# Ledger of designs, part 302: VHH binders against p49116

Target 1, 238 residues: p49116
Amino acid sequence: EGPLLSDTHVTFKLTMPSPMPEYLNVHYICESASRLLFLSMHWARSIPAFQALGQDCNTSLVRACWNELFTLGLAQCAQVMSLSTILAAIVNHLQNSIQEDKLSGDRIKQVMEHIWKLQEFCNSMAKLDIDGYEYAYLKAIVLFSPDHPGLTSTSQIEKFQEKAQMELQDYVQKTYSEDTYRLARILVRLPALRLMSSNITEELFFTGLIGNVSIDSIIPYILKMETAEYNGQITGAS
Below, E stands for the ipSAE of ESMFold2; O stands for the ipSAE of OpenDDE; V2 stands for 0.75 times the mean of E and O plus 0.25 times the DockQ between their complexes.

## First folded at step 20 (VHH)

Design pb6 (framework vhh_ozoralizumab_d1; at its last look DockQ between E and O 0.49; V2 from the best seeds 0.59)
Fold by ESMFold2-Fast, scan of step 20:
Structure pb6 (fold): chain B 238 residues (1-238), chain A 119 residues (1-119)
Amino acid sequence: as target 1 above (238 residues)
Amino acid sequence: EVQLVESGGGLVQPGGSLRLSCAASGFRFEDYGMYWVRQAPGKGLEWVSYISWDSKYTLYPDSVKGRFTISRDNAKNTLYLQMNSLRPEDTAVYYCATHWLGSSPIDSRGQGTLVTVSS
């Protein structure tokens, strides 16, 4: 009936720890990544269509796609994060680990390949000059993915994904009317997100998490969390 | 040097209350999320609560939700844990931590503060 996303869903404002330390460490990287993760989960929670699917479906969807949402968020917020500086610091640390004769060369190779894929993705999005509306709809397409194993309500999820695709098409055709193939260039970027390992993303950005806590284990708590900002965006929630 | 100093633990009867404090120094406390974690005798580390840098987000596992409240005073570089309706199973050493606890325990945990819930 109404649009899938409102203008409030286009706004995606990441506040970074300030100032950036002279030498990057796991504390700064994990804090920065946690802020982006919370912002991404809050964004998803604020979508009425997402809420309509119910708590169990919401948890399953986000567990399946958090890495894709997070990676889109990294690309969208690359400038405010100084992501290139963070990734350079991680690469330098990995190169030092090789020199320390730690016998996990295959793992270092996997992590380095992941960083290169991430850099290529972020660079391609920057080159395309993806705007806030386009990012919002790409995140919605990723969020409402009906093809993850174990999902219920797959028909409804597919309808929301198709609605996101239609609204993105309408936006791009209206806003970038002279660039007939822009939508195709944007959409062909999305399959790369599925090739990126959530385990490696977790290792790179969330190594500072407490104890044996994984992103997968905290997702249900983040989704159940009450916030003043979230409650303010949900008209008629009481 | 990052320093976290926990206090406020003690012996309390079931159903009682305690307020834990953590004095932080050596980093920009106001910019970082903070955790309370605990370790019961002979058990592993258990996450108790999280608060974001701006107090906008707080997280609790079901074991303490509704009984414990995490808060912070950024002007005083102090983290708090208000513990109500304490149970014998809450007996543990409580540690104040920030994100690096999982990757660098020596840089992230202080001595802790002992909470004993017993008759």
Scores: ipSAE 0.651, ipTM 0.828, lowest interface PAE 1.3, mean pLDDT 85
Fold by OpenDDE, look of step 22:
Structure pb6 (fold): chain B 238 residues (1-238), chain A 119 residues (1-119)
Amino acid sequence: as target 1 above (238 residues)
Amino acid sequence: EVQLVESGGGLVQPGGSLRLSCAASGFRFEDYGMYWVRQAPGKGLEWVSYISWDSKYTLYPDSVKGRFTISRDNAKNTLYLQMNSLRPEDTAVYYCATHWLGSSPIDSRGQGTLVTVSS
């Protein structure tokens, strides 16, 4: 059996809207977040093992771990995104838009703490100088987590997770042979992802979805997104 | 200032077709994914189509998949929605949006275009 990931899965290039506006408005932030979300889910789609689990299981997995994947994506793309600036802008928007009748003091505290956790996590990953391969394997480990409730094919999911872990281990041993404890230092960061609320992440980056639409509800559609040719879209519109 | 102007709506019989257009201005159109949303009488706002900034991806809910086609011309700052095999339940005011979030300025700036599907 071949490797879980190939070199094609290591590439994770986020393209930001350009140029960055002087003032980061909600429009810019939401577009940036949407691109990252789509990129993360499309990355998952590109993994043969993921495809092999079937549509229902795939959907369930992504619903369970989209926040973790998204957060890893934030960490990985922090420089390209100017994440610190985005987070600062989010804080400013929150401060300007928070209505006391809509958000309790406790909720505000939770949101602020979440922002802090996000920043700290991303900083910690930066300090570790995680490379593209390591991020790919970490995302795979997170994606193929068998411990989420309601999953089918848990044995197969576990097998894929183990494979991801083994490949990561082999990579780290090969690439960072002088750093004996690097693997452990990397893996020990994963629990921090489970402490982050998907609801708050959604509120921060995806505020005010139309109607009662949620990231959870839209995930099946994102996973079914159709690839289109750019030229075909233009010609069809004229 | 962001401005979106929808057009192309009208009265059509079931099974008919319409093509909607949205002229965008006041922002870098080519940098943003665009959406079509609709609001039927007595119902809430719902999304009906998405196209990525680079037109690489499109997204449809099951309710319109196979019948609606979203496209864009970045050079013209224009978004399109081809609607085929229209049904009475497609009757709604249609809006274009720069994102599928409720904070979209379309509610305050766009008039939308009315599509009525009736015999």
Scores: ipSAE 0.692, ipTM 0.857, lowest interface PAE 0.8, mean pLDDT 89
Fold by ESMFold2, look of step 22:
Structure pb6 (fold): chain B 238 residues (1-238), chain A 119 residues (1-119)
Amino acid sequence: as target 1 above (238 residues)
Amino acid sequence: EVQLVESGGGLVQPGGSLRLSCAASGFRFEDYGMYWVRQAPGKGLEWVSYISWDSKYTLYPDSVKGRFTISRDNAKNTLYLQMNSLRPEDTAVYYCATHWLGSSPIDSRGQGTLVTVSS
């Protein structure tokens, strides 16, 4: 059919709560993360290939990959979010939890290792100076992954992933024509996303959402969310 | 200090309508997503709606989708829930909440407003 993505899928503008508080707290972190999650889900829903898969397949696919998609969003928006500052605040909180015996030592070790892996991933993406087109195609490759257990329609999903890879290849070759190994450098970063735990991502970024509900359980509702576009018509007295 | 004050509850016959309001103060309401949650007699807390800070996104569970509409007026620091086609199972205390205020809606909700749907 036509191209998998259009220029409208490259735009990925995250707005942060303003102003940033003097001392970061879990509420600011959760609002910031929620904005990124909704932006990421809105992005996925806008792709014609995703729309063509149908509701049941969409839900299964996003449940399998939402954490990887979110992690790519964190890397893309790391500077706008001040992600390093957010992660430092979380580390300080974990240090307090050790002293108060609120968490087991093994759990804290798991969470600290996850934070380190996340920072390493974001640093590696920053070193490559990944652009908005490249992020869009990487997100598409992650979204249309056919190798997650329990998926249906894996043949069609695989075709969409191959198309995303082809379009990324074409883009990189035209835009970075003198860097023959850029595509390979980009693609070898993707396996690190499978190391990210969705359970720990929820603890780091979504502790204040709703009750004890996991992101996995609300995915069907996020995919059905109502969206509005407002042109910002402003009238004022003069 | 953050305050959330719900109002607009009452007794309604099945099929009727109510509009709930939540007056917010003590924080920058316009920067945070807001929730409506409810607790039926003898049951746990159930999420019933979400609206993003800029009203761009709204979410509903299947139990209320199509019947309830969440909205907000950031200039008035007020959250609303329009409840139509009410059913007896909608009987509950309704609370507004924000993730800004804690790790769960229970920790950061107001006193609630009682909605009773009965013939």
Scores: ipSAE 0.545, ipTM 0.789, lowest interface PAE 1.9, mean pLDDT 84
OpenDDE, second read of step 21: ipSAE 0.673; ipTM 0.851
ESMFold2 (binder alone), look of step 22: mean pLDDT 81; pTM 0.818

Design pb60 (framework vhh_ozoralizumab_d1)
Fold by ESMFold2-Fast, scan of step 20:
Structure pb60 (fold): chain B 238 residues (1-238), chain A 119 residues (1-119)
Amino acid sequence: as target 1 above (238 residues)
Amino acid sequence: EVQLVESGGGLVQPGGSLRLSCAASGFRFEDYGMYWVRQAPGKGLEWVSYISWDSKYTLYPDSVKGRFTISRDNAKNTLYLQMNSLRPEDTAVYYCATHWLGSSPEDVRGQGTLVTVSS
């Protein structure tokens, strides 16, 4: 059998709306985030192993892990997004909301803790200088997580996750042969993704996408999107 | 000032077709995703369709999938909705938006265009 991921799965190019407005608003933030979400869903859908799980299984899988995929995408695309600028604007808005009594202090604390966790995660990935191949395999490891409640075909999902882990190990050992502990440093970052709230991610990034509907309820429609790329093979990809 | 102007609504018999248009101004239309939403008499707002800035991604709920087609012309700052095989339950005021209505203080919508499907 061939590798889990091809070179086409390593390329992950986010195109931002331009120019960035002087004063950041929900319109710009939601547009930027939705572009990353669609790119992430397109990436997942293009994986043959993912397609092989069947529509019901792959939908349940993405519903369980979209926040982890999205957060990895934020880290990977942090510079392109000017993510630090977006988060700083959100922080300033929250501080103003405290002074104006528009939000509860307890809710603001939860959101601020989420932002701190997100900043720390993105900073740790930047310091490790995670490359495109490593990001692709980390996304595959979180995508093929067999341990989410309610999943079917868990043995097949586990095999795909193990294949992703094996291929990441092979890549890191060959590419960074002098750094024997690099893989361990990368993998210990992944558990933090599950500690971040998908509800808070939705409030920060997706308030304008389709209203008060949750991202996990929209996922089936995103996965059913039709493009030339979904109806056939991507030209020039192998 | 962001402005959205819908047109193309009217009275049509079941099984008929209509094409709605939305002329956008006051923002960089080519950079933002667009929605069609509708409100039937006595009901709440219902999302009808979404198109990404580059037309690469389109989304439809099951109620309209296969019958409605969303498209855009970024050079003309215009959004379209082609509606085929219209049903009485499609009767509603149709709005275009850059965000879901009521989701944020920055949500915008036009004046709407009335579609009535009746014999």
Scores: ipSAE 0.611, ipTM 0.808, lowest interface PAE 1.3, mean pLDDT 84

Design pb61 (framework vhh_ozoralizumab_d1)
Fold by ESMFold2-Fast, scan of step 20:
Structure pb61 (fold): chain B 238 residues (1-238), chain A 119 residues (1-119)
Amino acid sequence: as target 1 above (238 residues)
Amino acid sequence: EVQLVESGGGLVQPGGSLRLSCAASGFRFEDYGMYWVRQAPGKGLEWVSYISWDSKYTLYPDSVKGRFTISRDNAKNTLYLQMNSLRPEDTAVYYCATHWLGSSPEDPRGQGTLVTVSS
């Protein structure tokens, strides 16, 4: 029928708690991250193709890809979030934990490698100057991934992913017509998202959200949350 | 210094209603999500509800969904929990929080407000 995404799906506006505290703390970091997570989940819920897959499939897809969506969101909103400042504060805290022998060297190495991968990803996106349309379609490509273990309805998911890829190609070729290799440079960045551990993302950004409950466990509640905007989109009432 | 003062608890019969309040100070209340958390005698902390800074998102576990309603008044720095159709298993001390209370030993915690559901 129509395009996979509408212009409303390109708009991705993160509002930050204000002002940023003089010394960053877990509360500020968690609030900032949770706003991005809720914005990302709301974005996914607003897509008609996503809604058409049904509740069980929607939950399984988001549980499988929330870390990829969140990381793309971090890259897109890096300036608004002052992400480099947040990551520097996390590194300083981690360095103090080393000095006090509170964490194992192996764990510290894993967390530092994760931060390095995240910084490299965000820097590559910034260098490519990824625009809002490109981010929307990259998010759609990772959302409609048919290859996660345990998924059902994989043929329909694959169809939506291919539609996202086609629409991204059409957009890039039209908008950046003089840059023949742009699409290839963008797409080769995506596999890096799956190398980043969701458990480490939770530790860095969501320690204060709902205690020992994982993001995976709260995804069903987030997807079922009710807002006037979501209900309006489902009913189509004018 | 973050301070949270809960009130509105009491003894109520099954099927009754109570409205809890939390007066917040020492931080920009309007910029942070808020939680209600409860602890029944001899049990651990249980999440009861969440509301975003702008009231756009509210979350409830299945145990209270449809019976409890969280709300906030940012102009008054006050968080509310409307509790309807109360059950004996809702008996607990109720705390408001700016983040999960188990995340740090230094997390500010008020004295809570006791809700007892019994004949």
Scores: ipSAE 0.595, ipTM 0.791, lowest interface PAE 1.4, mean pLDDT 85

Design pb62 (framework vhh_ozoralizumab_d1)
Fold by ESMFold2-Fast, scan of step 20:
Structure pb62 (fold): chain B 238 residues (1-238), chain A 119 residues (1-119)
Amino acid sequence: as target 1 above (238 residues)
Amino acid sequence: EVQLVESGGGLVQPGGSLRLSCAASGFRFEDYGMYWVRQAPGKGLEWVSYISWDSKYTLYPDSVKGRFTISRDNAKNTLYLQMNSLRPEDTAVYYCATHWLGSSPEDHRGQGTLVTVSS
């Protein structure tokens, strides 16, 4: 069979709302984050191996790993998003909330620790100079994780993860032949993604979905999302 | 100042069709996703549809998928909802909203337009 990912799956282009407002607000931050989330879900849905697992498995898989995919996307698109500026604005808002006695100190501490972990992760990826092929395979390794509770078809998911790992290894060994331990340095970054709270990611980048609905509850609808190519279909009501 | 003005609601028989419009002003309409939400009498808000800034992505819950179509005209700063095969359960006040996520104090809804599906 052919490769797990094609060149179309390596391309990951985030288009930002423009212009960036002088003072960052929730509307701009949420629009930016939503674009990255939709891009990430569309990327996953476009993979033939992912499609082959079937709708129920696809939904369960993405519900379990959306925060890891989103965080990898933040790292990959950090420059395009001016992520450091967004995080600084969030920190400033949190510090103002402390002064106004609007949030508990313990909650603010948890959120600040999450921001520090996110910054550390993004900085680590930047220092390693992770390229587009490497990001695509890291996202595939995360997506095809067989070890989430409640999954079916775990043997097939494991085989796709193994294929992603093998193709990443082949790419790194060919492209960075002089750096014998590069693959190990890259892979050791992945466990940190599972330590990041999806609830705090929602609080920082998403205000919830109409009535504070969680992101994982809307995943089924996002995966059924239509592109412009499908919106022109004829329904033929008589 | 952000302003949203919904129109196109009315009384229609089951199986009928209506087209709702939302005229937007006071922000860069072309740069932001838009959605329709509805509220039936005595019920909470229910999400109906979403469209991305560039019309590339549209999203529908199962309750309306295949019956409703969201669209936008960025040159006219106008959002639309084409509603076909209407059911009594679709009776609600329909609102357009400037933001996809949350019900924060910054979220803006218009006055709404009433859709009644009866007899």
Scores: ipSAE 0.527, ipTM 0.739, lowest interface PAE 1.3, mean pLDDT 84

Design pb63 (framework vhh_ozoralizumab_d1; at its last look DockQ between E and O 0.48; V2 from the best seeds 0.60)
Fold by ESMFold2-Fast, scan of step 20:
Structure pb63 (fold): chain B 238 residues (1-238), chain A 119 residues (1-119)
Amino acid sequence: as target 1 above (238 residues)
Amino acid sequence: EVQLVESGGGLVQPGGSLRLSCAASGFRFEDYGMYWVRQAPGKGLEWVSYISWDSKYTLYPDSVKGRFTISRDNAKNTLYLQMNSLRPEDTAVYYCATHWLGSSPEDLRGQGTLVTVSS
């Protein structure tokens, strides 16, 4: 009945560790990425439609799409993060690994291709000048994807995705009325998110998070986390 | 270099309480998330709790949720773990960590603090 997202869902403020070290290291990169991951999970948990699907469905959805949400967050927060500087530091580390013969050439190629895809995605979003409302709806479209294997309640998920698509269309048509094809240009960017490996994202950004436990394994705990904002909204959050 | 010094462990009876402390130095403590990790005799490392830099987010596995509380004092560069309703299976060496690459206690910066829960 009401809109899928409210104005509160448009606000997405990432606070970085301060100051940025003179020489980037894995600890700083992991901390920065973890903050974005927690912010993204917090954002998803705040959506009433998401809460309505129930804990098991919420866990399955986020486990399936966290990499897509994280990548959209990287694009949205690229300037705040100095993402180009972080990626340059990762590339430098990989080049050192080649020289010391620590990694196979095939693995390095795979990782470099992932970095290239990520950079191209972030550049395309920046070129399109995607605003906060558009990012919120793109994240909602990704979150409410009914086509992941093993999902239950797929009809409700599809309904919420269609609602996100309709509200994005309405927003773009009203706000960018002179640009007839803006929505199409935005939506054709989304398939690239599924071509990027969650395993490689994890290796690049989350090394050492909870002693090498996978992000997939951590997600249920993040979704159950205690905050003042959730104590009034989610049954059983205590 | 990251330095972490754990303290507060000891012998306690089942149902008892202990408060662990971790004194941190060598990095900007206030800017980084912190973990408590434990190793029971003959077992590997097990994550116990996490707290974000700003104390906004705390995470607990089901095994300790409702019994343990993680907290931090950024002005004192100190991390805490309040442990209530202790069980024999909580017996372990407890370590604090901010980042680690291995699963071995030798990869952690501190010596740990021993908690023994027995009658």
Scores: ipSAE 0.694, ipTM 0.843, lowest interface PAE 1.0, mean pLDDT 86
Fold by OpenDDE, second read of step 21:
Structure pb63 (fold): chain B 238 residues (1-238), chain A 119 residues (1-119)
Amino acid sequence: as target 1 above (238 residues)
Amino acid sequence: EVQLVESGGGLVQPGGSLRLSCAASGFRFEDYGMYWVRQAPGKGLEWVSYISWDSKYTLYPDSVKGRFTISRDNAKNTLYLQMNSLRPEDTAVYYCATHWLGSSPEDLRGQGTLVTVSS
């Protein structure tokens, strides 16, 4: 009956490959995106309420919202990632494909619009100067969305979402008491997440990493991923 | 010049074990998650293990979970795959890769090493 999130859930530190290469290749982009994806999934796993829903429900939830979580992660980590540079690199790579006439005009438009939406969303979040607590609660609200089709335990999910919203409200009221409408301004950004295609996100950030395997299909494995003790593994293998 | 060189493959009986190695060079190995993938005769590529850049996380499909163990030594720029309880269906050419399935034009994988599990 405690809070949905603790201070441990506020920490969301993405470590990027360093140094950033002069030329951002697909490998760098995919690795960066992979790290963010895993970090996001690990974050979700760390929430007791999430654990309480069971493996099947958890998998369903993450399948439904991974794109939104990932996008929030992009926004939150935009500076550390140099997201604008990454997106520019993606566009450049895309342009090469365009020049080779590998994509239809309609597809090009869709992809470019998606990139624009991502950039705009992240810019909007930056303008709002969203802090780590707010991001944590927003991610929780997105994670515990009961309105996705095929979910079980929707009542419980809804309760968790409400709890996330209430905690966010309390936090904002306490921290930003002079800004009466901050909560509303933050929450109204969430609908933009659902305008974004998970398929296009996957193509942009995970091309070559997953290959023919979709993020959707890999999510169960990610959620079951194990912590490795590489020193022990190395010694054991020797 | 990026290179990946797999080794350790061979013929083994069902229930046997092998340890594969992959020597990496030409890139910052320690900055990237690494993968083992395999291709069985007449089949497509499938991933069999993943290890994060910092070795904090490993990932396995159900087909190999509990039998295969991926590890890495960043100081040696080497990736490993310990394969235990091998089955005939594990027969394949095994590749180390910087991407899960090596489907990107910039994906890197080596020449592969053949693992044959047969009685």
Scores: ipSAE 0.707, ipTM 0.861, lowest interface PAE 0.8, mean pLDDT 89
Fold by ESMFold2, look of step 22:
Structure pb63 (fold): chain B 238 residues (1-238), chain A 119 residues (1-119)
Amino acid sequence: as target 1 above (238 residues)
Amino acid sequence: EVQLVESGGGLVQPGGSLRLSCAASGFRFEDYGMYWVRQAPGKGLEWVSYISWDSKYTLYPDSVKGRFTISRDNAKNTLYLQMNSLRPEDTAVYYCATHWLGSSPEDLRGQGTLVTVSS
């Protein structure tokens, strides 16, 4: 009943630590990534269809897809985050680690390939000029994936994913009526998200959120996080 | 140079309350999320709260949720922890942190403030 997403789910405004340091450090990278993760989790849990699935199902879904949601967020916010600058700084750090013989060759290869795939994914999304409505529906398609192992309520999840697909199709057809292949071109980008390793994403971006605890283990707490609307509190109390 | 100075600890009866403060300097406090962590005698570090840079998001483990409230005043570079309904198992040295990177006290920047809950 009703649309899957409302206009509030299209707004996705990321505010960066200011100013960007001349030499990037782990604190800036971790804070920037943490802001995106919290924004993504706030987005997901505000969706009525997500709320309707219940807490255990919600935790299972987000554990399965958080890295894909985060990667879509990186692509959507790549310019605001100066993501190419962040990734270049990480590459330079890795090259110093090679010179100092601190990492295994197989691990370095994995991390460098991941960075390259992430850069190419973000570039491909930018070339397609994906707008905020399209990103919102792509994130919903990724969130409501019934194919992850161990999920319950998979038929209901699949129905929500089909609804997200239908609403994306309707939006693209109305907004980009002269571009008959646009939907196909944007959907074909989604399989690349399976190339992204959550383990490597944690190493690249999340060394300062909650110690070295995996994102998978903190997801129940992030989904239960309190959203403090303190400006609204002062206006609502008078 | 990051500096964090905790205060407000002390001896309190079970069921009582304390408010911890953390004075921060040496970085742009208003741009970074902050944590409270604690270390009970003979035990490792345990996170007890997180607050985002703009106070929009707060996180708590189940052990303290509903009893502890984290807050910050970015104009004063100060982090707070209001601790209510204190229990003997809350006895610990409490530290504020930014970018808590491990379970070791060596990763902390301040001396901490001791909270002792005993009847």
Scores: ipSAE 0.593, ipTM 0.800, lowest interface PAE 1.5, mean pLDDT 84
ESMFold2 (binder alone), look of step 22: mean pLDDT 80; pTM 0.813
OpenDDE, look of step 22: ipSAE 0.691; ipTM 0.855

Design pb64 (framework vhh_ozoralizumab_d1)
Fold by ESMFold2-Fast, scan of step 20:
Structure pb64 (fold): chain B 238 residues (1-238), chain A 119 residues (1-119)
Amino acid sequence: as target 1 above (238 residues)
Amino acid sequence: EVQLVESGGGLVQPGGSLRLSCAASGFRFEDYGMYWVRQAPGKGLEWVSYISWDSKYTLYPDSVKGRFTISRDNAKNTLYLQMNSLRPEDTAVYYCATHWLGSSPEDIRGQGTLVTVSS
């Protein structure tokens, strides 16, 4: 078959709500995060290999990895989002609003550790100067993870992940031929994504979206949405 | 300054249809996702539908999926809810919102529009 990803999958353009308010609020943060989430879900749906797995497998796969895809998207779009400004506003809000009792202190610590891990991840990706092609294949490697519990078609998922790894290797070796260890430096960043709590991501970025409903609960609905753009790409006629 | 004015409710027979409208003003409507939320008598707020700023994404709970359609006209700053195959359990006051109100019912901005599904 042809390549796992096409040039259309390398393009990842986040459109931010405008203007950014002088004082950041939950509504602006949630709107910005929701746009990135929907862009990430649309990106996944546009991959022929992803569609070939079937709806049941597709849903389970994205429910398991949405937080990893979202975090890669945050790193890729950090400049467009002014992510450092958003995170600073969240930190300031936490420090000013939450009471100092033992349970609240433990929760603040968990959230602050998550923000630190997110900042460290984004900074490491920025220092490596990860390009759009590399981001596309890192997202594909994360998406086609065969090791999540409850997945069917794990052999097929593993084959797609291996194809993503192979195509990333070919790209990096050709484009960064003088940097023998670049691929290894990039790939060792991925395990950190599994250490980031999806529950804390929801608390930081999505409390204004659907209240107490978890993101993994709405993913089946997001994946079923068909846009004119998506239909134009996957169906023969426009 | 932010104003949301719902309209289009009324009495309708089971199996009938209604189209609700929400006229928005005082903020950049075109930049934000919009919600329809309802409250049945004696019940809490229930999310009914969501539409993204660019109309590319719409979300529905199972209770209304296939029967209700959310849409928007950014040029007119107007949100719509097309309700088909109405059932008695759809009887509620319907509100439009710029964010989820489930955790903060006090943030309801408009008076809502009453939909009564009965003979």
Scores: ipSAE 0.520, ipTM 0.756, lowest interface PAE 1.4, mean pLDDT 84

